# VHH binders against Uncharacterized protein F14F9.5: the designs that were tried, part 7

Target 1, 296 residues: Uncharacterized protein F14F9.5, of Caenorhabditis elegans (q9guc9)
Amino acid sequence: TSYSTSNGIRLMTFNIWNSGANVENGQQKIAKHILMVNPDVVALQEVYANVTRNLTLMLGHPWVAVERNHEYPDTAILTRHVLIPNTNLSTSGAVGVKIMLRTGFMIHFWSLHLDYTSYGPYAANNKLVDKLDQIMAGENVGRGPQIYEILNLPMMKKWMEKVEDVPIFIAGDFNGPSHLDWTEQTKKIHGDWVIRWPATKELEEREFSDTFREIYPNVVSDPGITWSTVNKFNPEWNYTIPEPQDRIDFLFYKGPVVPYQILTYSGCEKPQRIPFHSKNDYPSDHFAVFADYTFI

## First folded at step 1 (VHH)

Design j8 (framework vhh_7yz9_2)
Fold by ESMFold2-Fast, scan of step 1:
Structure j8 (fold): chain B 296 residues (1-296), chain A 124 residues (1-124)
Amino acid sequence: as target 1 above (296 residues)
Amino acid sequence: QWQLVESGGGLVQAGGSLRLSCTASGRTFSSYAMGWYRQTAGNEREWVAFIYSGGSTTYADSVKGRFTISRDNAKNTVYLQMNSLKPEDTAVYYCAKGGRYDYVWGSYRSFDYWGQGTPVTVSS
C-alpha cells in the first residue's frame, strides 16, 4: 500500500565543519541553509555539545533534535517531525532514532560520522602505499569497525527485521569513497587504483542502496563530489599537492521507498578556498547532500 | 584544544614489563583513534600500536604478542602494556591522536597532536 499522491520525504546529510566555527556567523548560516533546502530530516556531523539546541532555536517550531549520547556528540539528527521517545541509539560514530512523520509513516534514521584518520584516497592518490592490504589496514582504523558496530547492534537487528514495513536510512560522512566510484573507469584520476572500499561495500552486502549512484549510475559523468568545497590543495603541504576530491557523504536506504531526486548542495555563492574562507556564505568544507523519496 | 601527557617510562631489564599511560585533554577523545609511536636516535618515528574509537586494535609485527594497547574513555587515557621487553625496544615512546593525513605503515606527514614522549631503556 502506497499513498503516492500525498507522502514524500526530503532527507539531508550535512557535515557542519566544527559546528560552524570556521566561518563568520557559522551557526546562523547552517540554520539558513537547512531552511533553504527545506528537508524533513537532517543528519548532522561535526556537532559540538549543545549545538543542536542553538540550531533548533534558530530553525524555530517544530524542529527538534537528538544528539549521540556522549559528552562530545559529533553526530546528531534534526527533524520537523516526531522523535519517538526511548528509541535513540548511539555507537562510537553514529546516532540513530525512530521518527514518526506527520503522515503517520515511520522511519528508522541514522546519522554517522566515520573515523577520519588514515584517509585512504590521500594515501592512494599520493602513492604513499603500494599494496591493497595497506589501504585495507587504514580502513580498519575505525571506518570498517564503525559500520559493523551499527549493523550488529541488537536493536538495529530488530529494525532490519521490520524493514519491509519501516524503511531504514543511513546518512552521513563516511570519510571514504564508495566502492562504486573507484572503478576501472576512474583509476586514472585515483593514482591508478581500483579499490572496493569496505564501508560502502558492507552496506551493499546488507542490501542498502546508495541513493546517488542509483539515480546517477555513471561515475564518470556524475561523480557527485562532496569533499571538498574549500580544501582543493592540502594546506599541510603548503598548498603544493592536490587534495583528493571524492564523494564521501552518502544517503543509503533500505525498505519500501523509492528515491526520485538527489542533489549536492553548497548554496548559491561559490565558497572561497582555504585560507580565504572566513566570510563564506556556505559554512561547510563539505557539500551537503539531499534526496527526495516517495513511500510505496 | 588537545594536550597529551605520557608517563610510565623508565629503565627495565630485558624480559621485564612496563605500562605506559597517555592522558588526553580536549574534546571528542572517544571519537578518535589513539596510538603509540617510538623513536630511536637517528631514525624516523615508528608506529607501534593503534586503538580505534570502536575498540579495535592493530600492532606492528615487531611488538605483536608482546604489547597490548587499551583505552579508558572515562579517564581520557590510552595505555600500552609492554611485556617481554627486548633491548631493541629502547626508544622514546610518543602518544598521538590520529590525523586525516597520517597513514599506517610509515605514512605520517601531518599528525594532529603528539605528546612530549616518555623514554624507555631496556638493558641487556
Scores: ipSAE 0.077, ipTM 0.489, lowest interface PAE 4.9, mean pLDDT 86

Design j9 (framework vhh_gocatamig_d2)
Fold by ESMFold2-Fast, scan of step 1:
Structure j9 (fold): chain B 296 residues (1-296), chain A 124 residues (1-124)
Amino acid sequence: as target 1 above (296 residues)
Amino acid sequence: EVQLVESGGGLVQPGGSLTLSCAASGFTFSSYALAWYRQAPGKKRELVAGIYSGGSTVYMDSVKGRFTISRDNAKNSVYLQMNSLRAEDTAVYYCATDSSGWYRGETYYGMDVWGQGTLVTVSS
């Protein structure tokens, strides 16, 4: 059950698992689930070159797309609204663009996919390291610098100057948990670690709001797990240890909007776990996340 | 605390063989993936071969069938057996690991602990 108003917008973030390559008819299934959610704007991750061309054909008019400017785009944005020409931005992990809604309201929107290596929950949950600095070393090489790159891009600084009039959204796969989720209340399921993950912490310090945690402030009752629908055991350890289950796909916002609904999504059928995933109706190893906002 | 020490580099004739060794200390070796990278003069550093903790391997296209990566968890060591060596294999070879204990891709960002390198020269 979705609800949107004439002054509202539905945003979605969706890691599409190697552009649908891991599931039979994956691209058709990606388009199907986007249509079922009925978003206004979609942040996509794990996008091969020109995949959005196929997706926009399947979604139909008026869907349009922008891909990160790279031979492997990885990130892309889909929308039913108008992409403003010459406003697209690319960084090592993200694509951003200005969108004009059919209502005439403007937004600035980022789709990101942060570095997937040196995944902190593996070391922490399996007690592979004994010092926080060892986990932070991984954050400081890829994910942290990639957030810094977005926030310090000259045009993004100009968007920030106008944020009181034109909201900014940052949506995507952070490949790391939230500092709001690894607390004293949850440390027993996180290898006895309390970790203030730097990517989400940096966004909080720049006054971006974490939509899920704002609507669901209790991390114990509402964990909001997005990784993973199908990966339950770690393949690097020959499936002998559990895959850490975390919320790593986020919708952040700043500016004159108010969220009123957020959901994790994996379709109507429970996805079958690896290795039985090839015929899954839901084509991703991530939950999608979508949220509804009202302009103020 | 985490350290990697390479050995086995040297001068070899085209068509020859060489085995590189990497000795690891300061971490639970069996839980970590390790990789061999190389850098020739004036070129970028490139992944040659990698081995996951479970034993799965990856190779650069130009070395497939000629190079074999292996590990010995009891000796805390990883090896690169290089056969049918060519002049274009001449480079400094580096052993690398992710100090966090997880190798999830073929990217320089995932490797934050590096050995000092060992020189391999293939010439007559």
Scores: ipSAE 0.000, ipTM 0.168, lowest interface PAE 12.4, mean pLDDT 85

Design n1 (framework vhh_8pnl_2)
Fold by ESMFold2-Fast, scan of step 1:
Structure n1 (fold): chain B 296 residues (1-296), chain A 122 residues (1-122)
Amino acid sequence: as target 1 above (296 residues)
Amino acid sequence: QGQLVESGGGLVQPGGSLRLSCADAGFTFSSYAMAWYRQAPGKERELVARITSGGSTNYADFVKGRFTISRDNAKSTLYLQMNSLKPEDTAMYYCAKGYSWRDSGTLYEDYWGQGTRVTVSA
C-alpha cells in the first residue's frame, strides 16, 4: 500500500483560496485533502494569520508549520518532519526554511505566492494587447522582482552553494504561466502569442527544473492546468468572456533528487463553478500539485 | 503604486458635453489597460469604457455612440469625451488602470483614482 520508501519524499503546493473562506467548512476540507494526498511537505498560499495553527490541530501530530514573517503571512509551509530552528527566511512573496526528514536527509524549501496584478494571460487572450513589451512591463513590476528577491537573498545564496548536497525546492503560485507552456505549438489557444514568461525563465537560467514539464514534456497533450477549478468565465463581462486557463502553480527543484511522479489534484468530485461553489468538497479555486522524488 | 488623478467633472445641462482626464504619475501607464467607471448615489460601480494598452476600445451599451475613450501615452493621460449627456449619466466617475484578476473582487483593476463628479441637471 506504500509507494513511499525511506529514500522518497512527496511535496505538495496548495493555494487554499482565502484560507478556506469561500467554501463551507473550508479549513476542515483543506486538512482533509492534505491528509488524502499524504505529502511530506506542503507549500500553502492565501494563508491568513494563525490559520496554520488550526490546520496543524486538524492534521494532528506530528504536523508543524511556519508562516511568512508578516502581519498577513499569505505563504506558509506545513510538514510532518522537523523544521530546523532559526532557518526561517521571508521575502515580499515567500517563506523558506530548512527541513530535516525522518530519514536524516535535509532539504531547503520555499513556498511562494507572486504578485497577482497585471495578469498576463488576461492581457494576451481577452484584452488584445498588441506588443509583447506591454505584457513584460507588468511582469517586471511584481512577479519578476519577487523571484529576483528570493534568489538574491544572502542566505539563499549560501543554500545555492550547498545545493549539490542539500536540494532546494521552490513551490507555489506564480500568478503567471511557464515560458515552456506558451510556445509555437500552443499559440493558437493563447491569442496567437508565444511568450517567454520571465519568472519561470529566470529559475531555468539558475538551473532549477520544472518538475511537471520534465515528466510531461508535451505541452499539447499534457497542459497541466492549475488555474482554475471554479473560475471559468470573466465576471466583469457577465461571465460571457472565457477566463484564461493556465498552469501557474509549480514545483521547481535543484540538487540531488530525481522526480518520478507528478499530479494535479482537485479531490474525487468535480467542483461546481462560481457562483455555485459554496458547498464544494474541494475547497480551492486552484488545483493542488504534488510530486514524488527519490534522493540520489 | 501609481497615483491616478481625475479632472474635468462639473455641472452641465442635458445634451451638453464634458471631457474627463485622468493623469497617471506612475511610469507604467503605457503598459496597462485603462478604464472609466461610474457610480451613481445608492448604486454599484459600473464599467463605462475600457481601452487596452494597444488602443482597442470597449463600451457599455448605455454610452455607445455618445462617449469616446482615448489615451495619450506620451502624457500618461486617459480621456473620456462625453457627448449628448443625460440626467442618468449623473455619477462620480472613476479612472482605473490594470488588467488583472483578483479573487475577492468583482472588478479586475489594479489601481483606482478618487473620482470626479458629473452632474447633468434637468
Scores: ipSAE 0.006, ipTM 0.283, lowest interface PAE 9.4, mean pLDDT 86

Design n10 (framework vhh_gocatamig_d2)
Fold by ESMFold2-Fast, scan of step 1:
Structure n10 (fold): chain B 296 residues (1-296), chain A 128 residues (1-128)
Amino acid sequence: as target 1 above (296 residues)
Amino acid sequence: EVQLVESGGGLVQPGGSLTLSCAASGFTFDDYALAWYRQAPGKKRELVAGITSGGSTVYMDSVKGRFTISRDNAKNSVYLQMNSLRAEDTAVYYCAKDSGTYYPSWESLRDSSAYDYWGQGTLVTVSS
């Protein structure tokens, strides 16, 4: 994989699965995989208090962090570039900040972790649910409002006014699939559902681009699954029924950049599924996603 | 392009005071941590004081209570006010620009490899 230090950036989103608690030496392994990917900016999810302090110490100079302003941060941003003072923003599910790259280019960057309750794919796969309204319950009371909160924050509206000059990125764990992924072409693997998932649809209507789907427009040949590396079978039936596998970790952008590469990442060693995961080299139940962009 | 210019060094008696100034250009000053390092003849370069973009400060133990670091973002300058000077404070003092770290960057300011640009230095001599 390629990255640029002169006219490009590598961005990564990484749900770190209970801050690495589910895997031996999890935080050290998180830092190791961040360094192996070599990103400029990382959106982190499932961040406990003090975890970013530990991670930045392990990553070394010049890595710095900002956490969502809460006792339980949950979301954080790591970067080897400059965090602009007094630009950090917090919502119920996200942290955002302005970053100045060493090139002098500026970006606005969000790390988000949307509400995990009433997970839509489980509802759609659950034969006890037969109406769209029931599947949409979690979207309408949790995930949708959290996207609305970000987009309607006064400072975010100011960032949007300058988006033609300073790009905005929204990266993270949406805890829901893309409306681009649950289509007529894929309904046979999604319990015969075609669902226009609200969180990703709202971003599209605000003219954010889904980096993965822009580069890989065919959902059948390139599903881009990000959940799960380890949860492949439903534990309720002694791990004999497959768990829904979906792309729920996204990199969205708006503004004067062009993506040229995107990958899902789980290291070089295949993760062992639950319950055999404790010694996994890759410490997460999510694939990380990273993408390379050039500035226009 | 990036330039750091120190001034204010000189000869001073023990117990005296000096103010060092560092004028910066060629980068977005407000967004970077700046530090004062010193190097005495035959010694390793050591952190004297550092200040983050947010105003948090770090001092070496031997100068705490005697030296004060400050910044003026409107003037693109960082200052080191040195009081109660001692013979052991004799050194070349360097202004340094952090490569772009913030929190927990003040802890990283103790590592000289954290800095990407250095001034030419200004000599401070404390003697009779």
Scores: ipSAE 0.000, ipTM 0.094, lowest interface PAE 22.4, mean pLDDT 82

Design n11 (framework vhh_7b18_3)
Fold by ESMFold2-Fast, scan of step 1:
Structure n11 (fold): chain B 296 residues (1-296), chain A 128 residues (1-128)
Amino acid sequence: as target 1 above (296 residues)
Amino acid sequence: QVQLVETGGGLVQPGGSLRLSCAASGFTFSSYAMGWARQVPGKGLEWVSYIYSGGSTEYQDSVKGRFTISRDNAKSTVYLQMNSLKPEDTAVYYCARGTSEPYYFSGSTWDESEFDYWGQGTQVTVSS
């Protein structure tokens, strides 16, 4: 029985940690875990040249891929469905494409990997800064402009005009937390900061829904941490201060779908932390995130 | 053994200028981001400026346009040129090394905002 004949889809976002280079047999393990999750569409981040070709060979027919149009792709989309010709889009941090599912339903799908420099949670949690404007200066250089670039692309504006008929998904590694996660309720674990992170807030203002936070609205009981599976403590403080652990991998949607399940994923074995990670069965320092949606 | 040694601090009048230098040793200087942070009386440690290994720079808003960070890889030295100094700039200034290989292998992603080593600090006093 094929799940692709239902009125539902499974979407996954998966930062593949240096294309699997940090663990033994990493690319094979990436393909293995994609098959275990059994998604319809996968947003990939940290994708090196030739990696999607190798992955689609390991995944087998009918898996196909599209990469960001760059010598170093970084972002890519894998799907077992049909990539519509001449609909692929590339920005500095993302790749987008129109996909026709085997059911005949259409979606617009983005895989993104936002700028990793000037990581705000590290500055905030390690008290490197004492003013909010210092953290926001970092956001305004890379991550904020990259979201703006996606949303203001001419073809993306056309996708938004059709969103009532064809849903849009934006999935990936934002390299920053959600404004929904750094609230008064959580400030004690965030260096006493309440921060309205601009990338996720901009998507909310454009009426995209954060799938995880919609299904799990309580940030205290359901933090949904996605980074890191292996980097747990800050060595600068002799491993006595925890490395910031945040939800930075998101599945956003807009349009005629309803999410009914979302999970963070790291396989069946708990990953060993750095430096004991080389034999980890799960090949990433990020949790993957996958969600199930029904079309309406 | 990583060592960072700051020099160039001192007393200066409002509107004056100072140039801080940080001499680094014990590591491949050109491979690391470098930065400056300051401890202002009555406040915690606050970031001032970063210079990445590739030469890109970032500044705290309150010093933008007045301070310039630069590096000389041949001399393993990072500098902070401070112009139009204000009494509020009075602080102990620390040189710090950003990490280029924290916790990751094979050129995996690292965050240039983290500091793993700090100098002893140099006092800057802006008063008449």
Scores: ipSAE 0.000, ipTM 0.104, lowest interface PAE 20.8, mean pLDDT 81

Design n12 (framework vhh_7b18_3)
Fold by ESMFold2-Fast, scan of step 1:
Structure n12 (fold): chain B 296 residues (1-296), chain A 128 residues (1-128)
Amino acid sequence: as target 1 above (296 residues)
Amino acid sequence: QVQLVETGGGLVQPGGSLRLSCAASGFTFSSYEMGWARQVPGKGLEWVSYISSSGSTEYQDSVKGRFTISRDNAKSTVYLQMNSLKPEDTAVYYCAATPSGEYLRYGSDWSESAYDYWGQGTQVTVSS
C-alpha cells in the first residue's frame, strides 16, 4: 500500500498543423509525440473531420476524444480519463467539456483556436501600420469577441460558480500574443510597439492565470515562443523577410490548482524550416506547450 | 422543480458496507447521466462513480472493485453499493445529475434550463 497526498495533472495544448498533412506520417507522429509527453488532457487545434477518431485508435485504450460541434471541428480535446457524455459546449472558436480524472479530481476544460485573420504582430513588427486602432480593429472582429463568447455562455457561468471546487482550464492557439509579452522591455523586437492584446487581457480581468508567465515572469529571458517551429521567414517575399515569432499558444487556469512546471515542446530533433519540413519528426509549425499542476 | 435526495449514509466500521440511494424528481430520469461525488473534510470535491443513461459505468481508481453504481429508471433512483469501506472513504457523498439528452446537440430550451443538479449530500463515516 502507498499513500500519496500530492496528485497532479499534466495538460497539453497542441496545434497539429492541418491535422498532420504537412509532414510525412503526420498523424502517427502527432500520436507519438502526445505519448512521449504523456499528458492527462490535450487541447488540439487544426483538427479536420475524423482526425480524432484516427488519433484515439493510434493512442490506444483508454484515450477518448470530443470535437467542436461543427462540420469542420477545428478544435478538439483528447484525454485518457473520463469525458462526461453530452457535457460538451461549442462556440465559434472552441470546445469545452467536463472531465473526471481517474484519480477522483474533476476539471472543466476548453480547447480553443481563435480567428487567424488580420494577424496584428505581422503589421506591427514590420511597421506596416502607424496607429494602434488599426491593429485593434483586427482584434475586435474575431479574437476578442470569441473569448467573450466563451466567458458568457450560460453553462460556463455555471462552471464559474463551482470554480473553487472544480478548476477551469482554457488552453489553445490564441492567434495573438499576450499583453504580458508586448511591453516596454520587448518593444525593440516588436516594431517599437507596446500592445495590451485584448484576448489575454480579458482572461486576466476574469482572474484566469497565464501558467507560462506565472512560472517565468521575465519576458526578456523567457519569451516562450510557440509560433513558429518551421515558419521563420515570410514566403510572400521569397523567404527574405523574417516572420514574427511570438508566444500565441497558452494554458490558462482558474481554481484550486498550483502549476509547478511548464515547457514548450518540439520533440528531440530540431525541425527543418519551410520548405524543407516534409520529413520533420515533429509534425507541427507550432511548439506544443504542456504544464504540470497540483490540486490545492 | 428538480430534487435529488440522498439516503443511506451513516457510521460503519472499516471493512463494512453501506448502500447509498438517490431519489430523483422533477426531470426525465432515464435521459440523465448520474453520478456520485464526495468531499472529504479539508479537501476538494472528487467524483466517485458515474453511470450513463445507457447503463455504462466508470469508477475512480481508489474505489474500483469495491463500489458499484446502478440505476433503476422505473423508480428514478441511482444507487452506490460501497463494500470493503476504508477510513479514507469518510466524506459527504453527493448525488449529481447531468443532461444527456439529444437537446444539448440541437440547442433547444433544454440547454438553458436542464443543467447539472446536485443533492444536499449524505455523511458517510468509516471509523472503529
Scores: ipSAE 0.201, ipTM 0.631, lowest interface PAE 6.4, mean pLDDT 83

Design n13 (framework vhh_8pnl_2)
Fold by ESMFold2-Fast, scan of step 1:
Structure n13 (fold): chain B 296 residues (1-296), chain A 128 residues (1-128)
Amino acid sequence: as target 1 above (296 residues)
Amino acid sequence: QGQLVESGGGLVQPGGSLRLSCADAGFTFSSYAMAWYRQAPGKERELVARITSGGSTNYADFVKGRFTISRDNAKSTLYLQMNSLKPEDTAMYYCAKEGSTYTIRWSPDTGTYEFDYWGQGTRVTVSA
């Protein structure tokens, strides 16, 4: 038996750049762009206290939210569907929850924001490293352990046991590229490095699929850059050194769904670069990413 | 969580030699790139020499051929062997623990810069 496209779901991940603080009317613009994309579920990153309350009021009924259990939530999930009570999970970099769609289908959904420190592409692109172990040391202090924390949570292991019936999605800002993007074909733009980035590689080893690379397998023609819309040059060096541009915002899935469309999104107007960004219509320094799936 | 402690500075005549040491009280010394910086009176702090966790070295042009950076991971200690010292080498010398592979980068999430750990310094004076 197969399912038609009428049983589809749209998922979005959206780093909201200091909760919209960097642009005029930022929270209103965040809500506007969410409505323009029209997703079913949104993974949010850079969420400060009380921001989801304001966003759900702007989005209107029936939008609801869940935040990571912390005084600074950082990660949150918005949905126009039903959050199942007592299914919220929190880790150091993520929030997860079970959602019941209006169709009656269930999903397990994670929003994550991995550690931003020791950013590997900066070191690699500027040739500050001579051994792969130096890059891996940076990955092993935050980002790698945070992925292992999610995957080894007891309730997540229970979700994995049911994955053939209830799909699992992991969406968010990984603060690192994909091992699928830093290959022999792309090494000339990456300081001559081929790097199998461990966070995305660990998800592949657990048989999660990278939606963007599944639909667009050619990294050269379809790089899918998600950071940054406004940081094209390093501000510390008075904009004279290029800032690494990478795909660091991902939608991963496992279970009985098939993706059929994925896009990066920054609205209809090209964002102006720092320092002229304050009046940008699109309120983030990240591209949002959204994808459409059909249930099988 | 670690304090870097520099030692070995002193007064030396031009053409003399000194060996600086930097002791790290932490358990992760071998995983970090380490560097020596210096700051002369009235000037900005500048990189002198850097050594990666794997042992690769980089030197400022003004010390190449005269200074040698090295590390002893078993003792959690960084060294700077300074030969053919010149009056221009007079400065406070600082040890830095650089983390993964870099000391300064702009953070996209906070809009701030991160520095790894610094020591309190040891004074080198080159004078007759």
Scores: ipSAE 0.006, ipTM 0.147, lowest interface PAE 10.5, mean pLDDT 83

Design n14 (framework vhh_8pnl_2)
Fold by ESMFold2-Fast, scan of step 1:
Structure n14 (fold): chain B 296 residues (1-296), chain A 128 residues (1-128)
Amino acid sequence: as target 1 above (296 residues)
Amino acid sequence: QGQLVESGGGLVQPGGSLRLSCADAGFTVSSNYMAWYRQAPGKERELVARIYSGGSTNYADFVKGRFTISRDNAKSTLYLQMNSLKPEDTAMYYCATGDSRYSYLFGETPSDYEYDYWGQGTRVTVSA
């Protein structure tokens, strides 16, 4: 397909739900939907060993990949551009790398998958906790520290020093909502809570911009839900309690780019909810998110 | 598709030991925990031990001090070291990956529906 401008780039984040294991022909379907979106760079989450090799074979030349340096990669980056050798970085929840686009522009790009334990939205929506400190304790077991780890990695600090020349993108599954989305305006659909979620707030304090909320500033009219396409009810209570539906997959940027378009994506047919999901054309329990940027 | 393969079961006398292995065919997300369950004939599956991505562990009261769960990074393998085995430990032992979104924050113990992958099991018999 085509770009809106020849100097634009398309970035995508895509949690691939246990590497496509939950639907028939899942990996082929993952590759199909990546090609339909036609991105320049993809942040992947829930990536198991050998999955990126299979995906790059299905996507064809010139697609290449880098995985988090761990026996269980979990996060990976796919691109049709050039991965700069010896620039890949790994943390407990993320992989980052420097990419040279075919235009000659450089970017620094992170794919992350933050800790999913102690999920605060479920506790808050169902009023299972009565103090903000209990929610924050859940955020501090993994998600908050994992963002801090990325931002305080020595090489990332060097990338930040050059950000006015080379933009930095942080894309992925945060396993938590944005502090921009749980406000006084949305309080009534969130168990009467206003919560300034720490992972996204930390990125804002480091002057990263939330692409979706920048383009769609009204959280009520444009919630931008990314989880879940198929998980609508909590399985622990016999599918009777609604699963919180939130925007938890983000594209953040800092540096000399301007976003002009962002969309959530789940293909052309509506995914069937659990337990009827096995033949879904769209292979994930997350919406993918993709955005178009132009260089300044 | 995900596949977990358990091995190491067998017949052992009371007081003996066995080490179970679960080979991860590359289908474990780092945010998920891994667990050992067991099921005796005619009974429901019960949690034996869990290990979280960061290395912290949790054990059922009936195995504390006797069983140890661990991971071998080089082999991509989950282990259960079982010492001081008792006849009541006789069961099929299953390896699983778990979804801990719902555990501990609310004070409840994770249940079977949190687990996304199960292996075929390995049989442990404790008898003279």
Scores: ipSAE 0.017, ipTM 0.306, lowest interface PAE 5.6, mean pLDDT 84

Design n15 (framework vhh_7sr4_2)
Fold by ESMFold2-Fast, scan of step 1:
Structure n15 (fold): chain B 296 residues (1-296), chain A 127 residues (1-127)
Amino acid sequence: as target 1 above (296 residues)
Amino acid sequence: EVKLVESGGGLVQPGGSLRLSCAASGFTFSSYAMGWYRQTPGKQRDLVADIYSGGSTKYGDSVKGRFTISRDNTKNTVYLQMNSLKPEDTAVYYCAAQPTSYEWYKLTGSSDEYDYWGQGTQVTVSS
């Protein structure tokens, strides 16, 4: 069966750093970069109330949005396709929805933002802890439970039963690295730690594929760092100690699609580091990640 | 050195709204996690909401859907928008700050994790 341009989709995940509040004209710049990437569906994180309303107005017809059902949404999904009514789902860290593409193909799509507290890479890289159980305790505060919540939601179990017909995507800011990235090959840059991070490991055990690592299997040559574009050095130590740099923004998939391209994105200009970031063209402290898939 | 000054507290009727502000000085605000905690007489401080340097938020179960935490890094200020206030929300509200550098792995939403605290502002919800 031959692939055509209509048999492909572009998905993007984009943490928008306090809804663009940290740079001048941030919301306009967010909309600009979404249009430059030209995705079909966008997972957004750090979404303040009413921000998606403003963004969809800036993006224009036919862009629509769904937000996590909460006074502070935090997570949202933007798409230029059709949101299927009465299919939106909310958990403590995520929003999910069924989308019908203009081609007639359907997908199930999650935008997530996992708990930011007890950030493991900072503890590990700076040798602030001496036992793996201390790092795992931090993972069990929010991030691990939030992934388990999504996977055990009754409707998600129904989506999983149909996954051979309708693919499922889980995209977002995990606030933690991949178990595929903290290996024997990389332990020297990670405070001598090899850590099988539980959020990404649980997705692998449910047979979700990590799009970036599938296309770029060598973690040493292709680290795929997504945080941070602006926070390269620890500001508490007068920018003299490096901040942990990790791939923490992921695109996971399961079902009848094949990825053929993935990129980290920060626009055409190198972002200025904190504290000189206010005039950056690229409005986030995260790289966006986008990937192209074909349907089987 | 580090100073946190709360404002915006007061007396409101049930169903009303208040907006609390916390003005911060003496540190690089954009690199700190900020939190709002509340305390009633005879009890420990409970998490109302916190916000990481990047904007990620966490809320106490009793305030989810009613309160919104936000920050303005250009003004060095964190805000708590309180809607649909209930008599049970009556408490002293404290602003808290913790560096997101060397000890952020320790943040669990417990009041014991925060090093810097404001003096508190009274919120009273009554007829």
Scores: ipSAE 0.006, ipTM 0.289, lowest interface PAE 9.9, mean pLDDT 86

